# VH-VL binders against q8ixk2r445to577, part 370

Target 1, 133 residues: q8ixk2r445to577
Amino acid sequence: FFGMLQNKGLTDYCFDYNPPDENQIVGHQVILYLCHGMGQNQFFEYTSQKEIRYNTHQPEGCIAVEAGMDTLIMHLCEETAPENQKFILQEDGSLFHEQSKKCVQAARKESSDSFVPLLRDCTNSDHQKWFFK
Below, E stands for the ipSAE of ESMFold2; O stands for the ipSAE of OpenDDE; V2 stands for 0.75 times the mean of E and O plus 0.25 times the DockQ between their complexes.

## First folded at step 20 (VH-VL)

Design rr10 (framework fv_cosibelimab; at its last read DockQ between E and O 0.93; V2 from the best seeds 0.87)
Fold by OpenDDE, fold request of step 22:
Structure rr10 (fold): chain C 133 residues (1-133), chain A 121 residues (1-121), chain B 112 residues (1-112)
Amino acid sequence: as target 1 above (133 residues)
Amino acid sequence: EVQLVQSGAEVKKPGSSVKVSCKASGGTFSRWAISWVRQAPGQGLEWMGVIIPKFGTANYAQKFQGRVTITADESTSTAYMELSSLRSEDTAVYYCAKSRYYGRSGVFDYWGQGTLVTVSS
Amino acid sequence: NFMLTQPHSVSESPGKTVTISCTRSSGSIAYHYVQWYQQRPGSAPTTVIYEDNQRPSGVPDRFSGSIDSSSNSASLTISGLKTEDEADYYCQSYDHSTKGWVFGGGTKLTVL
C-alpha cells in the first residue's frame, strides 16, 4: 500500500511530514493536514516489514514511536525494521503499533487548530481508521 | 547553492506556442515541486501550475487548464512550461519556483531569473 | 476559492517601521501558512518570510511576520527601514480547493 494515508473519521486529512530542513528529515513529528494527493510530504508506503515509510527522501525515513511518547516521529529506515517502527494496518482500517499495543488516532493538537496522529488505546472510532488513497 | 536557470526571452505570434525551460542545480531536483508563476507588465504574481517530477504529478490553475502543460525531466533536472494559443495578454515574465513541500508549507524558496515572453502580431 | 488583499502601496522614511497587511477573504489564515516575497525592480522575487514568521537565511531580522486571526490577516513588518527595502511585497498562501497557491495583489513599498 502506498500514497496518501488518510483518516476516515477526520475527513480529508492525511499524514503529512514537513521537516524544517529538507536535507535533515529525521527527528520531527508527523502531523495531519489536508490531503493534496500530490506526493512529496504526503506520500507514504506500508511495507512488508510493517513500516510506514516516508517514500520521498533518500535515505528513506520510517515512522517510529520513541519510548514513553505517543507521537509519531520520523527515523531512518533500517535494513531490519526495529520494533518501534512496526505497525499493523488491519483489515478494518486500524493502524496498530505493535510495541506499544496502541492504535494511531487522529487527534487535535493541544492549544491548536492543528491535528496530529497520536497513539491511543484501541477503539472502534473512525478516527483510528486509516486507508491509503 | 540551489539555483534555477531559465531559458531566454521569447517573441511569439498570437496563436502560437511557447515552451520555457527551468534547469535546477545545487540540490536534489526529484525532491522538489516546481511551480510556474507569471507576471504581466506592471501586474502582480499569478500562479499557473506545478509539477512534482518524482511523482509525475502536475496541477494547473483553472485559468490555464487546457492551454498549459508542465513537464519535467529528472535526468537533466529541468522543468518545462508550455503555453499554447498565445494571446497578447500572455505577455509576461514567467518564473519557475522551487518548493520543498506541497500544501501550506509550499514556500517558493528559490526562483528562476524569469523569462520574458512577448506576444505580438 | 479565496483572495488575499494587500494595500496597493505604503511609504515611510528610512529608519522607521512599516507594516504590510494581507487579508484572506475566506478560510482561516492562521491554519494555512503565509509566505512573503520581496521583488525589487527588474528582479525575480525572493523569500523574506515563510510559514507566517520564519526568516530564511540571509534575511535581516528587521523583517518579521505575524498572524492576526481576529482580522484574518497576516502582516509583514519591516523595522529600521532602509532604501534597499524599496520593493514590491507579495503574500502567498495555499488554496486547498485548487491544490494550488494564491498570491496577494502586491504592495509597493516606497522609502521616502
Scores: ipSAE 0.920, ipTM 0.960, lowest interface PAE 0.5, mean pLDDT 96
Fold by ESMFold2, last read:
Structure rr10 (fold): chain C 133 residues (1-133), chain A 121 residues (1-121), chain B 112 residues (1-112)
Amino acid sequence: as target 1 above (133 residues)
Amino acid sequence: EVQLVQSGAEVKKPGSSVKVSCKASGGTFSRWAISWVRQAPGQGLEWMGVIIPKFGTANYAQKFQGRVTITADESTSTAYMELSSLRSEDTAVYYCAKSRYYGRSGVFDYWGQGTLVTVSS
Amino acid sequence: NFMLTQPHSVSESPGKTVTISCTRSSGSIAYHYVQWYQQRPGSAPTTVIYEDNQRPSGVPDRFSGSIDSSSNSASLTISGLKTEDEADYYCQSYDHSTKGWVFGGGTKLTVL
C-alpha cells in the first residue's frame, strides 16, 4: 500500500511530515493534517517488512516508536526492519504497533487545534482506523 | 545554495503563448513544490499553480485552469509555466517560487528573479 | 475558498511601530499557517515571517507575527521602523478547498 495514510474518524486528515530542515529527517514527530493529495510530505508506503516508509527523502525514513513512548517519530530505514518500526495494518483498519502492543490513534493535543497520531490501548474507535488512498 | 533562475523577458502578441523557465540549483529539485506567481504592473501577487516533480502532481488556480500548464524536467532541474491564449491583461512579472512542504506550512522560501511578459494590445 | 484582506497602505515615522493586519474572510485563520512577504520596488518578494510567527535567518527580531482568532486575522508588527522597511507586504495562507494558495491584496508601508 502507498499514498495518503488517512484516518477514518478524523476525516480528511493524513499522516503528514514537516521536519524543520527538509534535509534532516530523523528525530521529528509525524503529525496529522488535512489531506492535500499532492504526494510529497503526505506520501507514505507500507512495506512487506511492516514499515511505514517516507520515501520522499533519500535515504528513506521509517516511522518508529521508541520504547515506553507513544509518539511516532522518523528514523532511517534499515535493511532489516527493527522491531520498533513494525506496524500491522489489520483487516479492520487498525494500525497495530507490534513492540508496544498498542494501536495508532488520531488524537488532538490538549487544548489545541493540532492533531497527531499516538499509540493508545487498542479499541474499536474510528479514530484508530486507517487506510491508504 | 538554493537558486532559482528564470528565462528572460518576452514580448508577445495577443492570442499567442509564452513558456517561462525556472532553473533550480543547490538542492533536491525533484521533491520541491515549485509554484508560479504573477504580478501585473502596480498590482498584487497572484498564485497560478504548482508542480511537485517527483510525484508529477500539479494543481492550478481556477482562474488559469485550461490556459496554464506547469511542467518539470528533472534531468535539467527546470520547471516551466506555459500560458496560452494571451491577452493584454496577462502582462505581468511571472515568478517561480519553491516551498519545502505542501499544505499548512508551504512557505515560498526561495523566489526566482521574475520574468516580465508583455502582451502588446 | 476565501480572501485575505489587508489595508491598502500604512505609514509611520522612523523608530516607531506599525502593525499590518490580514483578515481571513471564511474558515479559521488558526487552522493554516500564515506567511508574510516583503517586496521592495523592482525586486522579488522575500519571506519575513513564516508559520505565523517564525523568522527566517537574517530577518531582524523587530519583525514579528501573531494570530488573533477572535477577529480571524493575522498581524505583522514591525518595531523600530527604518527607512529600509519601506516596501509592499503580503500575507499568504493555504486554501484547503482548492488545495492552493491565497495572497492578501498587499499593503504599502511608507516610512516618513
Scores: ipSAE 0.783, ipTM 0.914, lowest interface PAE 0.9, mean pLDDT 93
ESMFold2, look of step 20: ipSAE 0.669; ipTM 0.877
ESMFold2 (binder alone), look of step 20: mean pLDDT 91; pTM 0.940
OpenDDE, look of step 20: ipSAE 0.896; ipTM 0.952
ESMFold2, look of step 21: ipSAE 0.723; ipTM 0.897
ESMFold2 (binder alone), look of step 21: mean pLDDT 92; pTM 0.943
OpenDDE, look of step 21: ipSAE 0.892; ipTM 0.952
ESMFold2, fold request of step 22: ipSAE 0.736, 0.737, 0.721; ipTM 0.898, 0.901, 0.901
ESMFold2 (binder alone), fold request of step 22: mean pLDDT 93, 93, 92; pTM 0.945, 0.948, 0.944
OpenDDE, fold request of step 22: ipSAE 0.910, 0.919; ipTM 0.955, 0.959
ESMFold2, last read: ipSAE 0.739, 0.682; ipTM 0.904, 0.886
ESMFold2 (binder alone), last read: mean pLDDT 92, 92, 93; pTM 0.947, 0.946, 0.947
OpenDDE, last read: ipSAE 0.918, 0.917, 0.919; ipTM 0.959, 0.959, 0.960

Design rr11 (framework fv_cosibelimab; at its last look DockQ between E and O 0.48; V2 from the best seeds 0.00; counts 0 for: pae O 6.8 > 2)
Fold by OpenDDE, look of step 20:
Order: C-alpha cells, then structure tokens, then sequence
Structure rr11 (fold): chain C 133 residues (1-133), chain A 121 residues (1-121), chain B 112 residues (1-112)
C-alpha cells in the first residue's frame, strides 16, 4: 500500500512529514495535516517488512517509535526492519505498533490547532482507523 | 550552498515575449519547486507560478494564466519563465525562488538575484 | 482564494520593538504556515521567518514570528531594532488545495 495515509475519524487529515532540513530527513516528528494529494510530505508506503516508509529518495526514511515515547519519529530504514519500526495495518484500518502494543491514534496537539499521530491503547475509535488513498 | 542565478536584463517591445532563465546549483534540483515572483517598480511581490521539475508540472496564478509558461530542464538544473504578449505593466524585476518539492509550508528559502524586464515602445 | 493584508508602513526608533501584522482573509491561519521575507532596497528578498516562527540560519533572534488564531493573523516582531532592519517586509502563505502562493502587500519599516 502507498499514497496518502488518511485518518477516518479526523476527516481529511493525513500523515505528514516535513523536516526542517530537506537534506536531513530523520529525527523529527510525523504530524497530521490536511490531505492535499500532492505527494512528497504526504507520500508513505507500507512495506512487506511492516515498515511505513516516507522518502522515495535515498536514504529512505521509516517511521519509528523511540523508547518511552508515544510519538512517531522518522528514522532511517534498515536492511532488516528493527522492532520499533514494525507496524501492522490491519483490515479494520487499525495501525498497530508491535513493540509497544499500542495503536496509532489521530490526536490534537496540546495547546495547538494542529494534530499528530500518537500511540494509544487500542480502541475501536475511528481516530485509530487509517487507510491509504 | 544552494544558488539561483538568473539571466540578464531584458528590454522588450509591447506584444513581444521574454524568456528568463534560472540556473540552480548546490543541491538536488529534482527535490525542489521553482517559483517565479515579480516586482514592479515600487510595488510588492507577486507570485506568478511554480514548476516541479521532477514532474514537469506547473501551476500559475490566475492573473497570468494563458500568458506565462514555466518550464524546467533537469539535465541543466535550469528553470525558465516565458511571458508573452508583453505590456508596459509587465515591467518589473522577475525573481526565481526555490521551495521544497511539494512542501506544505511553501517557504522560499533561496532566491535568484532578479532579472529586470523593461517593456517599452 | 485568500489574501494577506499588511500595514503599508511602520516606524520605530533603534533599540525598540516593532511588530508587523499579516491578516489572512479566509481559511484558518492556524492551518497554513506563514513566512516572512525581508527586502532591502535594490536587493532580492531573503527569508527571515518560515513556518510561522522558525528562523533560518543567520537570522538573528531579534526576529520572531507568531500566530494569532483569534484574529486570523500572523505577526513579525523585531526587537532591539537596528538601522540595518530598515527594509520592506512581506508575509507569504501557501494554499495546498489550490497550489497557489500568496504574498502580503508588504510593509515598509523605517528606523527613525
């Protein structure tokens, strides 16, 4: 699967990654932004290694969850996907992070009008449902 | 370091066309969007259009639709802006500006030095 | 379609703080990043603020940006004003839905 990764509950919002330095793509947080269908910062791929890849240019970036964190951070993809980069996109639309045993949920950023994907206990909320478009 | 170097000043007659070039260096051209912004004497900045060299797709401000053509050559890392049916009101300094490839912020982080285009009879 | 409105001019003495506003006509300012550009006479614009409040390398911390959702406006604040800050300042935003860039009308800053 590839394209925009859109949230069901938070209508018209998609995974979005826009690092401050376009030549340094790792180490920053993935956010949610209005889906614009232009690609690049909203283009993601779910791979057979259970990765969510971002960059189409080398080096490739993969979404990771760092220890003790509930945010999604961009890391470099590796030959063998590390445990903290493995996600399961289930048929029901839930995006499950294997290592943390949490689900990715669209959430409002504190004291902001912006939104971010956060790891939360898995529920049946539409805010935890995702689909590629 | 990223640099945008534009072609030299132009003097044109009304009704003619002008084509300004913008050569990029110091980065990956295919990861960029190149916009053209003009500024009439004593006036503000006016966005004209943008091209994504990687796709070869361009978008234009409605004001210039049908009269401006923006192109890019990835092999030379050069963007072009052609404005036809020139009028005296088109007299301005024309800038190329670089932004990210489909960047959501739309920030222009680098600018060309500008090209003066004078339209006079 | 939207417009960005700036005051035509502002002035202040050296060492003081000046604020330039940029009001968005439609759409939420909170959902669309605002950039600020400085243009000195006879020169090309340079980026002084991007993504609402980020400073490019080389831009002094005297320059800051902010957003006010209640007024649907952005602001450029320059503290410790210097004579070299005298320039035209433009706010700018991008609409990803229309794929259009929009500039404000510009503000002339005079250092008294």
Amino acid sequence: as target 1 above (133 residues)
Amino acid sequence: EVQLVQSGAEVKKPGSSVKVSCKASGGTFSRWAISWVRQAPGQGLEWMGVIIPYFGTANYAQKFQGRVTITADESTSTAYMELSSLRSEDTAVYYCAKSRYYGRSGVFDYWGQGTLVTVSS
Amino acid sequence: NFMLTQPHSVSESPGKTVTISCTRSSGSIAYHYVQWYQQRPGSAPTTVIYEDNQRPSGVPDRFSGSIDSSSNSASLTISGLKTEDEADYYCQSYDHSTKLWVFGGGTKLTVL
Scores: ipSAE 0.020, ipTM 0.644, lowest interface PAE 6.8, mean pLDDT 92
Fold by ESMFold2, look of step 20:
Structure rr11 (fold): chain C 133 residues (1-133), chain A 121 residues (1-121), chain B 112 residues (1-112)
Amino acid sequence: as target 1 above (133 residues)
Amino acid sequence: EVQLVQSGAEVKKPGSSVKVSCKASGGTFSRWAISWVRQAPGQGLEWMGVIIPYFGTANYAQKFQGRVTITADESTSTAYMELSSLRSEDTAVYYCAKSRYYGRSGVFDYWGQGTLVTVSS
Amino acid sequence: NFMLTQPHSVSESPGKTVTISCTRSSGSIAYHYVQWYQQRPGSAPTTVIYEDNQRPSGVPDRFSGSIDSSSNSASLTISGLKTEDEADYYCQSYDHSTKLWVFGGGTKLTVL
């Protein structure tokens, strides 16, 4: 799968990546923003290694969850996907992070009008359902 | 260091077309968002459209829809803007500019030197 | 489609402070980042503020940007004015309904 990774419940929102320096992509948080359909900073690939890859940069970025955190952070991809970079995109659209046993949910960033993907206890909420377009 | 170098000034007749080039260096041209912005004499900046070469995606301001075509040649790292059916009010300096990201964080942090296009009889 | 409205001109003496406003006609100014550009006559624009309030490297901290959600406007503030600050200034933001970028009409700053 590849393209815009969209949320079912938070309509017209996509995974979006805007590190402060476009040449230094490691260590910044993935956000959600209104889908623009132009590719680039909203283009992601789901791989056979269960990675969510940011292909707009070389070397490529892979979304990870750091120990004890619930935020999705950009790391560099590795030849063998580390456990913290593995997400299972289920048939029902849930995005399961195997290492943490949590699901990715669209959430409002506290005290702001912005949204981010965060790990939460898995539910059947449409805010935990994702699809590529 | 990112650099954008544009083609030279042109004088055109009404009803003709102009194609301005913007040669990029100092980065990964194919993944950049390259916009075209014009400025008529004594007037403000007017955004015309954008291309992201790697994705083959382009968008245009409504005012220019149907008259402007923005293309890119990845082998030469060059973007092009073609404006057809020229009128005297199309006399302007035309800039190319690179933005970091499309959408929310679309700062134009690098600009070409500008290309004066004069449309006169 | 929306507009970004700026005052046509502002002026102030060296050493003083000016603010230049940028009011968005529809949609929230706070949800879509605002950039500010400086343009001297005969030159291409250069960025002085991006993402509402951030400075590129080399831009002095006397340039600052802010957002006022209640008036749906952004402001560029230049303190300690210098004669080299005399230029045109443009704000810019994104319109999701058209998925395009928009510039404000521009403000001529005169430093007397």
Scores: ipSAE 0.643, ipTM 0.867, lowest interface PAE 1.5, mean pLDDT 91
ESMFold2 (binder alone), look of step 20: mean pLDDT 92; pTM 0.940

Design rr12 (framework fv_cosibelimab; at its last look DockQ between E and O 0.12; V2 from the best seeds 0.00; counts 0 for: pae E 9.0 > 2, placed apart)
Fold by ESMFold2, look of step 20:
Structure rr12 (fold): chain C 133 residues (1-133), chain A 121 residues (1-121), chain B 112 residues (1-112)
Amino acid sequence: as target 1 above (133 residues)
Amino acid sequence: EVQLVQSGAEVKKPGSSVKVSCKASGGTFSRWAISWVRQAPGQGLEWMGVIIPYFGTANYAQKFQGRVTITADESTSTAYMELSSLRSEDTAVYYCAKSRYYGRSGVFDYWGQGTLVTVSS
Amino acid sequence: NFMLTQPHSVSESPGKTVTISCTRSSGSIAYHYVQWYQQRPGSAPTTVIYEDNQRPSGVPDRFSGSIDSSSNSASLTISGLKTEDEADYYCQSYDYSTKGWVFGGGTKLTVL
């Protein structure tokens, strides 16, 4: 799959990656922002290795969750996907992080009025449902 | 504290244009959705269009398409609305308003004080 | 691409309760948040309800919002009416098809 990764519950919001330094794409948090298609920040590829790749920029980034964390952070992609970069997009739209056994949920960023994807215990909430378009 | 401060009242002749400014403070101007909303005397609120300064692209209500231009200057944290080919029906108070998000979760949580534009012969 | 229809005016005595309706002409109101704005004469609007039923900080709990999917409408309810509640009230919703916002026609609330 390639395109904008949208949230069902937080309607019109997509995965977005806009690092402050255009030459340094690793180590920053993925956010949710209005789906607009007017920039390249919202295009991701879901690969056969179960990666979510930010690949409209070189070098390519892959979304990861560091041990003990609940935030989605950009890492460099590797030839073989590490376990912390594997996400299962289920038939029902849930986005399951294999290593942590948690689901990606649209949430309000702590102490902020912005939205971010975070790992949470899996539920059937529409805020844990995702699709590409 | 977020504030939106608009330029002062204007009197214009039919056929001319007007450019109203909206200076923002107290937040992340570049990522806000800045809308323009007008209100003719004794009438309701009418959405005109929106810009997210970071993306620089505006979206306009169909009624105003072709006559309105919405822009933003990130260096001064100022949004602008220009309405051309003015006619007497354009006499109104023009508001800027901001929302954190562009979409269904977008609430206009801060409004400018309004700018009266009077179009008369 | 849709309209939001409100009554032109409502009135009620201090201490009583009023409701102001907002009916969506097409598309399900259940999929589109409704905001409510209060506007006193000569002033900019202020938010009293967002996302159907949420109150911003500083808005009294006597203001409430609700959705009725069967009538495809939203309601603003103000209990314990005070004279300072006299204002114009607008509902508003996002239009995904145009990627813009639509306001209702407005309701003048008179507290007498």
Scores: ipSAE 0.008, ipTM 0.566, lowest interface PAE 9.0, mean pLDDT 87
Fold by OpenDDE, look of step 20:
Structure rr12 (fold): chain C 133 residues (1-133), chain A 121 residues (1-121), chain B 112 residues (1-112)
Amino acid sequence: as target 1 above (133 residues)
Amino acid sequence: EVQLVQSGAEVKKPGSSVKVSCKASGGTFSRWAISWVRQAPGQGLEWMGVIIPYFGTANYAQKFQGRVTITADESTSTAYMELSSLRSEDTAVYYCAKSRYYGRSGVFDYWGQGTLVTVSS
Amino acid sequence: NFMLTQPHSVSESPGKTVTISCTRSSGSIAYHYVQWYQQRPGSAPTTVIYEDNQRPSGVPDRFSGSIDSSSNSASLTISGLKTEDEADYYCQSYDYSTKGWVFGGGTKLTVL
């Protein structure tokens, strides 16, 4: 699966990644923003290694969850996907992080009109449902 | 350092077409979005459209839909803007502008020097 | 679809502080980044502020940006005004509906 990774509950919002340095794509947080369908900062791929890869430029970035964190941070993809980069996109649309055993949920940032994907206990909320478009 | 160098001034007749080029250097062209912005004499800036060269995706302001075509050649790091069915009102300086990203973080951090297009009978 | 409204002109003496406003007609100014561009006479625009309050390298710290959610507006503030600051200033922000960008009408800053 590839393209925009869109949230069901938070209508018209997609995974979005905009590192401040266009030549240094790792180490920053993945956010949610209004879907535009133009590719680039909203283009992701779910791979057979259960990675969520950002864009297709080399070196490729893969979404990771760092220890003790609930945010999604971009790391470099590895030849063998590390445990903290493994996600299961289930048939029901839930995006499950294997290592933390939590689900990715669209959430509002505190005191902000911005949104981010965060790890939360798995529920049946549409805010935890995702699909590629 | 990133630079955008545009083609030279154009003088066109009404009804004709003009194609302006914007050659980029000093960075990774394929990572960018390239927008075109024009400015009529004594007027403000007007966004015309954008292309993401790597994906080949483009979008245009509604005002110019069907009349403007933006393309890009990654091999030469060059973006193009073609405007057809030219009118006197199209007389303006046309700028290309580079953005890191499409959408929210849409700062035009580098601009071309501008290309004057004069449309007159 | 929205508009960005700027004052047509502002003026101030050297050494003083000026503020140029940019009001968004719809949508949250707090969520959609605002950029500011400076255009001196006969020149191409240059970026002076991006993402509300960030300065590009080379832009002096006399230039600052801010957001006011209550008025749904952005502001460009120039302190210690210099004659070289005389220019047109444009705000800009992304338009989700058109998947493009919108510019304000521009503000002519005159240094008295």
Scores: ipSAE 0.858, ipTM 0.944, lowest interface PAE 0.6, mean pLDDT 96
ESMFold2 (binder alone), look of step 20: mean pLDDT 92; pTM 0.947

Design rr13 (framework fv_cosibelimab; at its last look DockQ between E and O 0.86; V2 from the best seeds 0.76)
Fold by OpenDDE, look of step 20:
Structure rr13 (fold): chain C 133 residues (1-133), chain A 121 residues (1-121), chain B 112 residues (1-112)
Amino acid sequence: as target 1 above (133 residues)
Amino acid sequence: EVQLVQSGAEVKKPGSSVKVSCKASGGTFSRWAISWVRQAPGQGLEWMGVIIPYFGTANYAQKFQGRVTITADESTSTAYMELSSLRSEDTAVYYCAKSRYYGRHGVFDYWGQGTLVTVSS
Amino acid sequence: NFMLTQPHSVSESPGKTVTISCTRSSGSIAYHYVQWYQQRPGSAPTTVIYEDNQRPSGVPDRFSGSIDSSSNSASLTISGLKTEDEADYYCQSYDHSTKGWVFGGGTKLTVL
């Protein structure tokens, strides 16, 4: 699966990644923003290694969850996907992080009109449902 | 350093077409979005459209839909803007502008030097 | 769709502080980043502020940006005004409905 990774509950919002340095794509947080469908900063791929890869430019970035964190941070993809980069996009649309055993949920940033994907206990909320478009 | 170098001034007749080029250097062209912005004499900036060369995706301002075509050649790091059915009102300086990202983070951080297109009978 | 409204012109003496406003007609100014561009006569625009208040390298710290949610406006502030600051200034923001960008009408800054 590839393209925009869109949330069901938070209508018209997609994974979005905009690192401050275009030549240093790792280490920053993945956010949610209104889907534009133009590719680039909203283009992601779910791989057979259970990775969520950002943009197909080299070196490729993969979404990771760092220890003790609930945010999605961009790391470099590895030949063998590390445990903290493994996600299961289930048939029901839930995006499950294997290591933390939590689900990715669209959430509002505190004191902000912006949104981010966060790890939360798995529920049947549409805010935890995702699909590629 | 990133540079955008545009093609030279054009003089066109009404009804004709013009194609302006924008050659990029000093960075990774395929990572960018390239927008075209024009400015009529004594007027403000007007966004015309954008292309993401790597994906080949383009979008245009509604005002120019059907009349403007933006393309890109990654092998030469060059973006193009073609405007057809030219009118006197199309007389303007046309700029290409580079953005790191599409969307709200799409600051135009580098601009071409501009290309004057004059449309007159 | 939205519009960005700027004053047509502002003027101030050297050494003083000037502020240029940019009011968004619809949508939250706080959620949609605003960029500012400077255009000197006969030249291409250059970026002076991006993402509301970020300053590109090479832009002096006399230039600053801010957002006022209550008025749904952005502001470009230039302190210690210099003659070289005389230019047209444009605000810009992304339009998610059109998937394009919108410019303000521009403000001519005259240094007296």
Scores: ipSAE 0.895, ipTM 0.952, lowest interface PAE 0.5, mean pLDDT 96
Fold by ESMFold2, look of step 20:
Structure rr13 (fold): chain C 133 residues (1-133), chain A 121 residues (1-121), chain B 112 residues (1-112)
Amino acid sequence: as target 1 above (133 residues)
Amino acid sequence: EVQLVQSGAEVKKPGSSVKVSCKASGGTFSRWAISWVRQAPGQGLEWMGVIIPYFGTANYAQKFQGRVTITADESTSTAYMELSSLRSEDTAVYYCAKSRYYGRHGVFDYWGQGTLVTVSS
Amino acid sequence: NFMLTQPHSVSESPGKTVTISCTRSSGSIAYHYVQWYQQRPGSAPTTVIYEDNQRPSGVPDRFSGSIDSSSNSASLTISGLKTEDEADYYCQSYDHSTKGWVFGGGTKLTVL
């Protein structure tokens, strides 16, 4: 799967990646923003290794969650996907993070109008359902 | 260091077309969002459209839809804006500009020097 | 589709402070970042504020940006006004309905 990774509950919102330095993509948080359909910073790929790749950059970025954290952070992809970079996009649309045993949920960032994907206990909430378009 | 260098001034007759070039250097042209912005004499800035060369995606302001074509040549790192069916009100300075990202973080952080297009009979 | 409305002109003496407003006609000003550009006569615009309140390297700290959600407006504030600040200033923001960008009408700053 590839394209815009959209949220079912927070309609018209996509994974969006905007590191402060466009040439140094590692270590920053993935956000959610209105889907623009132009590719670039909203283009992601779900691979057979269960990675969510940001492949608009070379070398490619892979979404990871560091141990004990709930934020989705960009790492460099590796030849064999590390455990913290493995997500299962299930048939019901839930996006399960294998290492943490948690699901990706669209959440409002504290006291702002911004949204981010965060790991939360898995539920049937539409805010935990994702699809590629 | 990022630079955008545009082609020289042009004088055109009504009903003709103009194609302005914007040569990029100092970065990864294919991943850039390159917009065209015009400014008529004594007037404000007006966004015309954008291209992202790597994805081949382009989008145009409704006002120019059907008259503007924005293209890119990755081998020369050059974007082009072609405006057809020119009228006198198309007399303006035409700028190319690079944004960091599309959407929310779309600051135009680098601009070309501008190309004056004069439409006169 | 929305508009960004700026005052047509403002003027002030050197050393004083000016504020240029940029009011968004629909949708929240706080949701989409606002940029500010300075344009001197005969030159391309340059960024003085991006992402509401960030200064690019080389822009003096007397330039500041802010957002006022209650009036749905952004502001560019220039303190310690200098004659070299005389220019046109434009605000800008992303328009999701067109998937493009909108500029304010521009403000001519005169330093007298």
Scores: ipSAE 0.546, ipTM 0.846, lowest interface PAE 1.9, mean pLDDT 91
ESMFold2 (binder alone), look of step 20: mean pLDDT 93; pTM 0.951

